# VHH binders against Ras-specific guanine nucleotide-releasing factor 1 (RASGRF1): the designs that were tried, part 8

Target 1, 187 residues: Ras-specific guanine nucleotide-releasing factor 1 (RASGRF1), of Homo sapiens (Human) (q13972r240to426)
Amino acid sequence: KRNQVVFSMLEAEAEYVQQLHILVNNFLRPLRMAASSKKPPITHDDVSSIFLNSETIMFLHQIFYQGLKARISSWPTLVLADLFDILLPMLNIYQEFVRNHQYSLQILAHCKQNRDFDKLLKHYEAKPDCEERTLETFLTYPMFQIPRYILTLHELLAHTPHEHVERNSLDYAKSKLEELSRIMHDE
Short names: E, the ipSAE of ESMFold2; O, the ipSAE of OpenDDE; V2, 0.75 times the mean of E and O plus 0.25 times the DockQ between their complexes.

## First folded at step 2 (VHH)

Design b03 (from a08, 13 letters changed; framework vhh_vobarilizumab_d1; at its last look DockQ between E and O 0.04; V2 from the best seeds 0.00; counts 0 for: pae E 17.6 > 2, unsure alone 58.4 < 65, placed apart)
Fold by OpenDDE, look of step 2:
Structure b03 (fold): chain B 187 residues (1-187), chain A 124 residues (1-124)
Amino acid sequence: as target 1 above (187 residues)
Amino acid sequence: EVQLVESGGGLVQPGGSLRLSCAASGSIFSINAMAWYRQAPGKGRELVAGISSGGSTSYADSVKGRFTISRDNAKNTLYLQMNSLRPEDTAVYYCATDQSYWLGDYISRSYDYWGQGTLVTVSS
């Protein structure tokens, strides 16, 4: 059962990385380019306000995902604690993203009042890999990642013997994520 | 950035065999899933075979039993052994890295990096 949780974690991370990839490559980067055009439908400032540190988040999780894959490739020995050592120090980037989320959506809504931008955005959203999901949906995905990790670690710990070498490290990681979650949501 | 370079393509008669190679740059080859795609003239790009970082493989039905995907992590090289080649196998074959792959049981069609391709022509 413990291994199954880890496999599920890998799958979830793969999906998340894909979502971030779409967010950055199908929306952020093209809109940056559009902002530099002769008749820009959006400003660079608005692009920055909407996406904030999405690209950084993507890079972080690309690294994390690669780490997870490496651990899976070493099955049946699954060691994950060291990966969280990489992830946890960087998770503060989520604080900024989450706190800025409502503002991001407001700016996006404002930008959509521009007909040229709205048309362009619909074009991006119509790409097959978006699966008819909106930019707003993609911007929402990072909002749930920390809670997902908390649940995953909770489940993982439930199937980790108390004497397991990684028990304490995983528990520590969970605690740190919970603390972060409280901070992000002003709890 | 990862660079992929395919080789081994060429002209072969029906029933013949070819072995494609894909040389990957970078240090992350061993932890990435890899795949072969092909694109025939006038057709879309299609998945041929995939292999996880752990070595789990998956094949398109059209090539199952004839093609074998493998990897040498020490050489950062992906292979595609193609046996019993058919005219319908004629295509440009591409090597790709997979950003989203789950233990070989799930192969994403969204790959991060592509090679330039190598042409395989099966003709009498």
Scores: ipSAE 0.007, ipTM 0.296, lowest interface PAE 11.3, mean pLDDT 87
Fold by ESMFold2, look of step 2:
Structure b03 (fold): chain B 187 residues (1-187), chain A 124 residues (1-124)
Amino acid sequence: as target 1 above (187 residues)
Amino acid sequence: EVQLVESGGGLVQPGGSLRLSCAASGSIFSINAMAWYRQAPGKGRELVAGISSGGSTSYADSVKGRFTISRDNAKNTLYLQMNSLRPEDTAVYYCATDQSYWLGDYISRSYDYWGQGTLVTVSS
């Protein structure tokens, strides 16, 4: 039922946070340091264009994950509405990410024409946590996660009585995520 | 804090086998990726084999088909089975992990942890 949906949400959020963590800590931060080297294989401007606001997205979801985990520990009373109230104002960060995502992939493709950068990137992608996934794959995970949240909220609402105090807040959260998804389709 | 201790190195003839072990301490072994690196005399460290927290493995081309990485999460131990050893496999072998504290570190710090190494010598 409702509690099974929330436990599944916690598992999915942990997975997503780990994906974001790999993106930031295995790629963004090492490349930012490489851009400051004597003979940099990539510029700071290109690092910024490739990764956009992905570090901010990671921080948001680390906070959201910790909040979700804390609320599950308060079982059997499980109230999520105030967590979503904190999260939703920050979703404009996703709109900026979505707007510029294809440009970021184009910049990455251009950077890979530099042999030193390509070799360095392959080194980072070879780390075990990447599990044979590319930087492009990690940059795309935020795009896939939005539909997952919409489906999760739909299922949660199916198990939430219409009189429940959370009903309006959950409906609002779902509506905002659906609007973001429509913007993604209008690219 | 994570501590890594390698064992199982030694002197072996070409064509022989060794099994390296890496005992890990700490509460996060089962969620960390682990790897074996080696450093031959006068060379830098190179990746030999890696295993993700989920069990996916990868290998350097020079060891594919001869070495097998594995982990036992119940014993907090990483293994490297080395078969068909060659003189060029002579090196100090290190166990390593990328220590990520994404659950408890809101600034998203990543730490690299290494053992002290175990010497493997392949010589007639």
Scores: ipSAE 0.000, ipTM 0.185, lowest interface PAE 17.6, mean pLDDT 77
ESMFold2 (binder alone), look of step 2: mean pLDDT 76; pTM 0.783

## First folded at step 4 (VHH)

Design c01 (from a05 with S27F I28T I31D; framework vhh_7ocj_1; at its last look DockQ between E and O 0.03; V2 from the best seeds 0.00; counts 0 for: pae E 21.0 > 2, placed apart)
Fold by OpenDDE, look of step 4:
Structure c01 (fold): chain B 187 residues (1-187), chain A 123 residues (1-123)
Amino acid sequence: as target 1 above (187 residues)
Amino acid sequence: QVQLVESGGGLVQAGGSLRLSCAASGFTFSDNAMGWYRQAPGKQRELVAAISSGGSTRYGDFVKGRFTISRGNAKNTVYLQMNSLSVEDTAVYYCAAEPSGYWLIDSTQYDYWGQGTQVTVSS
């Protein structure tokens, strides 16, 4: 059962990485290019305001996902504590994203008043990987990642014996994530 | 027991065409992103083309519209149509699969690789 939780975590991370890839490659990067065109439908400043540090978040989770895959490949020995040790210090990058999320959505809404931008956005959203999801939907995915990790660690700990070598490390990681979540959402 | 088997490689003259195929087995093909990479002697492995589980495609900068990647889920096969080949396209071409369903630029992210098929373009 503990292994199943870990496997599910890997699957969830794969999905999240995909979502971030879509956010960055289907929207952020094309819009940057559009912002540099002769008749830009959006400004570079607005692109930055909407997406913030999404690309950095993507890179972080690509690394984490790769780490998880490596650990799974070492089955049946599943050790995850070291990955969390690496991940936790870097998760503060979510503060920028979470704290500015409402503003990002406001800027996006404002940009959508431009007919050219709206048309372009609809075109991007129509790509197969988007599966009829909007840019707003993709921008919300990072908002739930820390809470998701907290829930996952709760479940993992529920199936981790108290004498397990990683019990304390996982518990610590959960506590740190909870603290981070409070900090991000209280401001 | 994942297996990727490439075919369609060989020798072709410059300006010619080849169609590579990669037959996949041992996993849910429709859920995986598929990609073609190539590696020439003394060079780094590089992305040629990739296609997500949803059908979104990406191509290497050198492709310039010459190649087309496609997938047939019913046959668990991914294809690479290569037109207007040049000597610079000579390399071993590898098929890869990514379970996340989306292509990644970093080839180290892919879980499964074929053995590769040699493509040689003569002047």
Scores: ipSAE 0.000, ipTM 0.240, lowest interface PAE 13.4, mean pLDDT 89
Fold by ESMFold2, look of step 4:
Structure c01 (fold): chain B 187 residues (1-187), chain A 123 residues (1-123)
Amino acid sequence: as target 1 above (187 residues)
Amino acid sequence: QVQLVESGGGLVQAGGSLRLSCAASGFTFSDNAMGWYRQAPGKQRELVAAISSGGSTRYGDFVKGRFTISRGNAKNTVYLQMNSLSVEDTAVYYCAAEPSGYWLIDSTQYDYWGQGTQVTVSS
């Protein structure tokens, strides 16, 4: 059912926003502070290389989540396609993140050879909201999010009648995300 | 189960010295960074001194060479030797521990805190 797919979208987006919050608040921001200490366990350059534009991605998805939640709260006037039109141009920042991902993991692996950094990282990973996940796991979540939106839109369209007022707009949003995904991964 | 117990505080005349101790239990002391923070009435908690598991030290700017942090791993104890005390050093002094073994400037990053010991400098 179309409504159930939309509520599943909201739940998935809330989960993703929480994953991004943990990446930024439990890792990026504390490590940025540690890089400014007297004997830093990690350099500012390495923090930037590992995390790249992840804070921008977090803010983007906070905005998208609030917009999705507001539209679901405005039932029966549930219209979603305009959210994707607002967001689609900004999702190009994913291109840089995805292409940098293997390099960010390489830099992280090198940093972990420093005993002080490794102990600090393990401490951050042990905090309850990480739920036993590693920094590498959190850095990997954005790698799959554009493909997940494509799959979600595919399922939504499968439950949207061809005559539905939103049909063409949702199909356009899906096509645009597919184009972006190909550009991100073909280079 | 982690316990940090400060001792050695008290009343001292300006120009005098005190040695604070913090006995630690419930974790692997030698792998932890340890720190001393202080809080005077109406003020925010501020770094006094910190020492990493490897012995690297950091001091608050106000210390000006007057205080020395050290650790006795065999006794699971961190120390703060305070010399040339002045009235502005009057505060509650807290012991803190960081399991990563590396100290951080921001007190919000420390996991474990003691109950504090009062230091009062007269005159």
Scores: ipSAE 0.000, ipTM 0.099, lowest interface PAE 21.0, mean pLDDT 80
ESMFold2 (binder alone), look of step 4: mean pLDDT 81; pTM 0.823

Design c02 (from a05 with S27F I28T I31Y S52T; framework vhh_7ocj_1; at its last look DockQ between E and O 0.13; V2 from the best seeds 0.00; counts 0 for: pae E 17.3 > 2, placed apart)
Fold by ESMFold2, look of step 4:
Structure c02 (fold): chain B 187 residues (1-187), chain A 123 residues (1-123)
Amino acid sequence: as target 1 above (187 residues)
Amino acid sequence: QVQLVESGGGLVQAGGSLRLSCAASGFTFSYNAMGWYRQAPGKQRELVAAITSGGSTRYGDFVKGRFTISRGNAKNTVYLQMNSLSVEDTAVYYCAAEPSGYWLIDSTQYDYWGQGTQVTVSS
């Protein structure tokens, strides 16, 4: 049962990294380039306000994914608690994203009043990788990922004996993610 | 030692068919997502088809129903059946594997790659 939870964690993390990759490569980086064009449809300040620290989030989760993959490859000597200790210092990054998320959506809505920007955005959203999803959808994925980690840690703890060396570390990681989730809901 | 070995490439006339195979060794095949990518001269490597560990499939837009990916877990092999080939399909075709069991859009995220097999479609 514990093995199944761990493999589902790896699968979910790969999915999340993929969505972050789309956000950064299909939207952030092309719009950053457009902001430097001769007749820019969007300012650099607006790009920064919309995307916040999403590129940093992507890079950190690539590291977390590689760490998780490496630990699964060393089965059966699987120790996960120190992996979550790597994730926990990143919570300030998520708090900053959460704090500014609604403002970012407001800036995006304002930018879409510019017809040239809206047409360009629609072009980026039409790429097959987006699967008919909007930029707003991709910007919202970090808001939902923290509850997924909480559910995964709950399931992992349910299959981890109370005497296990990792119990306190896993419980601490879960409690810190729950604290962040409460901040997200108090927007 | 992880190895991916493509086979089945070659020269074929337009409208013809080829079946590519990728034999995998040195890892637990059933846990991995498998994919086929292609690269034509002067173009970026692009997704042709991918299949998850659970059997879900995805195809590049240019496939238009002509190609089918499948996997034989008992044979540790992934296949690409290519029908109605055109000159535009001429490329080196690569096999790839991803331990998460899910395909990734960015090909640089795949851990394991084969050396490729040439497919050439003549008019």
Scores: ipSAE 0.000, ipTM 0.158, lowest interface PAE 17.3, mean pLDDT 80
Fold by OpenDDE, look of step 4:
Structure c02 (fold): chain B 187 residues (1-187), chain A 123 residues (1-123)
Amino acid sequence: as target 1 above (187 residues)
Amino acid sequence: QVQLVESGGGLVQAGGSLRLSCAASGFTFSYNAMGWYRQAPGKQRELVAAITSGGSTRYGDFVKGRFTISRGNAKNTVYLQMNSLSVEDTAVYYCAAEPSGYWLIDSTQYDYWGQGTQVTVSS
């Protein structure tokens, strides 16, 4: 069942990368372009405030996803410790996103008071990729990623023998994620 | 080099079933969506089914629950289970892949296509 957990992790990461891709390519980048138009419905500053470091987050997880795919291709031997070694030091980028999330939503709400922006946003949200989800929904996805990793690692460890070569590394990774989660949510 | 290889097409009687398979190789992208399109003689190419890396699906209006798209356990594989086939389903079926992760809804936007597999449904 350990392998199933890993496979599920890959599936979840694929979904998350898709969500981030939509956030960046269906909303962030088009809105940046709109902010540079002759009659901008939104300012560059507001775009930055809403999306923060979403592109950086997307890029990080694209790399992580590729790593996971590579590990899966090496089945039945599944080694993940090295991926977490790479990922963990970079996850501090979530601090900016998580700590400013409420402010981002406030700015978005303010921008939606502009009829031109609201209309444009609805147009973006109507794209098939969005599946009738709102920008607010997409902005919420990163808020749950670290907790999701913690749960996944917990489950993985439950199915990892104590003598397993990666047991200690996975346990360490889980502990570091928990610490990160506390830091992000205590402020 | 990117390749899409379809299989599973052929001749089947009305009411029968077919299972199409597509294996994609050569991709180095972080995310891929895959799907199936079909083109009948004298008609435009149309979406049959699409699936994202995360498992979200979309179907053509004519499918009406008869077809199911799914991902394989192997990477970059997609299947199309077609049940309750009718003569109107006769067409060349094409596998498509969209490396950017967007929905495969507009055939004019796709970068990669298979060679197609013939599906013929007889009365």
Scores: ipSAE 0.000, ipTM 0.245, lowest interface PAE 13.8, mean pLDDT 87
ESMFold2 (binder alone), look of step 4: mean pLDDT 80; pTM 0.818

Design c03 (from c01 with S100Y; framework vhh_7ocj_1; at its last look DockQ between E and O 0.03; V2 from the best seeds 0.00; counts 0 for: pae E 18.5 > 2, placed apart)
Fold by OpenDDE, look of step 4:
Structure c03 (fold): chain B 187 residues (1-187), chain A 123 residues (1-123)
Amino acid sequence: as target 1 above (187 residues)
Amino acid sequence: QVQLVESGGGLVQAGGSLRLSCAASGFTFSDNAMGWYRQAPGKQRELVAAISSGGSTRYGDFVKGRFTISRGNAKNTVYLQMNSLSVEDTAVYYCAAEPYGYWLIDSTQYDYWGQGTQVTVSS
C-alpha cells in the first residue's frame, strides 16, 4: 500500500506539471508576446501581475517530477526523503503566488474588460489541452499544491512503519509543509 | 533491456474496430503507467490513451469514448480497443511506458517506446 501511495504521488505530480505547463506555455508566454505587439491587448505589467512567478514554479516541479520518476525506477527501493529535502527550501516561492492570488484574479478580471484581450483569451482557452478550463482555473492549481503534499505525506506516513528509515524524514517534511501553509495563509 | 512490442494494427474500414496489443518486458510492468500515442503524417505525436499502475485512465480529446485502454498485468500487456474508427484515426500507433512525462520532453527523447504499428482506416 505504501508503494501505491508513492505511485499515486507520481501521477499527481505529473498532472500538476501538465497544468503548470499549460498555464505557462498556453497563456503566460503567448500573452507576453502579445504585450510586445504594436497594439497590445495587455501590458507587460498586467501579465506579470496575473502570472507572478508561475514559470519558476513550473520549473521547480518539473525537476521534482523527474526526481520522483528516478526514484520509482529504482523500485522496489523507494526513497523520497532526499527529494523533499531538496524541494522544501525552494517552496517559499509559493508565498508570493498565494498571497497575491486575489490581486492576480482582479487584474485578470480587469483585463477581460478589454474586448481584444477577452477574445484572445477565449482563443487560448479553446485549445484542446485546456479541456474547456479557464485561465482562472489554471491559476488556482498552485493554490492547492502545498495542501495536497501535506495530505499525501500524511497518507504515506500512515503506511510507513515507525522503524522505517525514512519515517522521521517524512514526518519532518510534513511538519515543514504545514508550517509553510500556515505562513502563506495567515496574511 | 526494456522492450515494447506492438501488434494488432492493419487496414480496416471506416466504422470498424481494431484491438492493439503491446507486450512489455524488461521492467516491472505492474508498477508502471502505460500508454498509447499516435502520429499521423505531417502531424505531431499525440496521446491516445494512458492507464496508470492503479488502473486510472486518461484519453485524448478526439477519442470521444470510442477507445478503451486496459492492462493485463499477468501477461505484461497493455491493450487499446478501438471502435468506430474513422479515416482521421489513420496513424502509426506507439506504445509507451510511463507516458505521463510526454509534455515534459520531446517524443524523441522519451524513455521507452515501441516501434509502432500502422493503423489505416479506409473510407
Scores: ipSAE 0.005, ipTM 0.238, lowest interface PAE 12.2, mean pLDDT 88
Fold by ESMFold2, look of step 4:
Structure c03 (fold): chain B 187 residues (1-187), chain A 123 residues (1-123)
Amino acid sequence: as target 1 above (187 residues)
Amino acid sequence: QVQLVESGGGLVQAGGSLRLSCAASGFTFSDNAMGWYRQAPGKQRELVAAISSGGSTRYGDFVKGRFTISRGNAKNTVYLQMNSLSVEDTAVYYCAAEPYGYWLIDSTQYDYWGQGTQVTVSS
């Protein structure tokens, strides 16, 4: 039962990492290259404002995903204590992303007034792996994923005895995500 | 069905070069991290090189600048250029893939593996 929650978490993390991969590889990196072109349709400052720390978020979740996979492959020894070691950098990074989110969308809307940028963006959005989703949709995924982590940790704790060696670390992780969620709702 | 097919292995003289290729099918290649691992008889499988979906690379310590990993996303192929080969490089070389672009450190974390290609370096 506890292990079923962890297996579901692995699958959900894989899906989320894929969405972050699309954000970074279909949009951020090509737009960063376009900003360095001879007739740039967007500035490096605007790319930074739109995407902020999205690439760092992707890298951290890639590491988290591989860490979770490694724990599952070490069955029957399933220890998740190092989730706390990963969460501190994530919380700082997510707080910055959340506080900047509305500004990122505003800058994106202003950039779309440039016809060269708008055509380029529509080309990137037309790639099959985007599945008819917009850049705005991909920029919003981190906002929705945080509540899903809170629910997952709640389910994991429901199947973790209070005397379990990892109890305090998992409780701490959930409380920090709940604090971040409160900041998001007040913004 | 996922397939990884290695080619370019064989017999080579010490100091020589080989270029390994791994053609991938059955998944979205551009979304995957790709890696090369090797295993000599009686040894643990060890990382040779890995490349993320975004092009970032990592090499095993023994490589010491002799090997270069690259990817051709348009051709769904990952390459390993191997220079200055020595007898210690003799092994079966495996191509591996991870579906979501993560930099892979541990071979137990890869989801897909090729059949392997033999590289033999003669003295």
Scores: ipSAE 0.000, ipTM 0.111, lowest interface PAE 18.5, mean pLDDT 80
ESMFold2 (binder alone), look of step 4: mean pLDDT 80; pTM 0.821

Design c04 (from a08 with S27F I28T I31D G104E; framework vhh_7ocj_1; at its last look DockQ between E and O 0.07; V2 from the best seeds 0.00; counts 0 for: pae E 19.3 > 2, unsure alone 62.1 < 65, placed apart)
Fold by ESMFold2, look of step 4:
Structure c04 (fold): chain B 187 residues (1-187), chain A 124 residues (1-124)
Amino acid sequence: as target 1 above (187 residues)
Amino acid sequence: QVQLVESGGGLVQAGGSLRLSCAASGFTFSDNAMGWYRQAPGKQRELVAAISSGGSTRYGDFVKGRFTISRGNAKNTVYLQMNSLSVEDTAVYYCATDQSYWLEDYISRSYDYWGQGTQVTVSS
């Protein structure tokens, strides 16, 4: 049961990394290039305001995913608490993303009033890997990821005996994520 | 160069089954996610199934448990087992890959590697 939860966590992390990859490669990087064109449909400042530190978030989770995959492949009983300890200090970059998320959506809405930008954005959104999702949807995925980790850790703890060596470390990781989520919610 | 070659399409009666195959070359197959997409006449291309390099799968909502994606890394081949087919499944089915690579100081990937497609036609 505990191993099933961890395998589901690996699958969810792979999906989240893929969503971040789409955000960065199908939207951020092409729009950053468009902002440098001869007649730019969007400014570099607006690209930065819309996408914030999403590229950094993508790199962080690619590293976390690889670490998770390696640990799962190496042992039949999965020990993950120390991987979360490495991740937790880096998650403060989510505060900046979350704090500015509504502003980013406002900037995006203003940019869409430019016909050239709107046409370009619709072209990017039509790519098959977007699966009929909008840029706004991809920008919103990081907003849900911290709550998803909290739920996963809660379920993992439900299958972790109180005397287990990981018990205190997993409780700590969940507590830190709950603190981050509270700060994000209360701001 | 990346090449993806689909096979196994054809004409099948409603309620029937087909198994699609996609042979891949020109990249490290075991390191990359693979996917199946479809496009019916006059409709947008849509995800059917995807499988990660580690074997994790996801499916489009319309699949409803009828299709199964799998991969054979030793043969550089991804498969789609399609059961309980209906006329609404009639489309060209495309194999695709999300290729990851390092570019200077960051990770970059492209989704623009596609096969030529294989026609699936479900009668009645």
Scores: ipSAE 0.000, ipTM 0.110, lowest interface PAE 19.3, mean pLDDT 79
Fold by OpenDDE, look of step 4:
Structure c04 (fold): chain B 187 residues (1-187), chain A 124 residues (1-124)
Amino acid sequence: as target 1 above (187 residues)
Amino acid sequence: QVQLVESGGGLVQAGGSLRLSCAASGFTFSDNAMGWYRQAPGKQRELVAAISSGGSTRYGDFVKGRFTISRGNAKNTVYLQMNSLSVEDTAVYYCATDQSYWLEDYISRSYDYWGQGTQVTVSS
């Protein structure tokens, strides 16, 4: 059962990385290019306000995902604590994203008042890999990642014997994530 | 380009056996875990068996010792020996690897690469 939780974690991370990849490659980067056009439908400042550090978040999780894959490829010996040790210090990048999320959506809403931008956005959203999801939906995915990790670690710990070599490390990681979540969400 | 090509499926009577093969290419086979999954009509895809790069194996709960996954690194092939088949084992069986190329232009829906699948039908 513990292994199943880890495998599910990998699947969830893969999905998240895909979502971030779409956010960055289907929306952020094309809109940056559009902002540099002769008749820009959106400004660079607005692009920055909407997407913030999404690209950095994507890169981080691409690395984490690769790490997870590497560990799982060597099961049943699954060691994850070292990955969390690397990940945790960098997760503070979510603070900017989470705290500015409402503002990002407001800017996006404002930009959508421009017909040219709205049309362009609809074009991007119509790409098959978006599966009829809106940019707002993609921007929401990062909002739930830290809570998701907390739940996953909780479940993992529930199936990790107390004498397990990684028990303490996983517990520590969960605690740090909970702390981060409180900070980001003003809980 | 990652390619997975399944073979060995077909029609078999209950109690019979099949041996599925998956020929893999486009990645370093020996460094990656391989797996077999199956999907029956109206059901979700489920793990049948998986084998790590090191040769460790895991099986779905329904396998009950009936199936054996193995790998031939020299041939870049993963195998699934299925014995004591039952009607409930009827499904499309898929070979999979956890290879992922996120920087490619095309983003796969699944984080895994999948073969096209091979139909296994077990008759009563």
Scores: ipSAE 0.005, ipTM 0.258, lowest interface PAE 11.0, mean pLDDT 88
ESMFold2 (binder alone), look of step 4: mean pLDDT 80; pTM 0.827

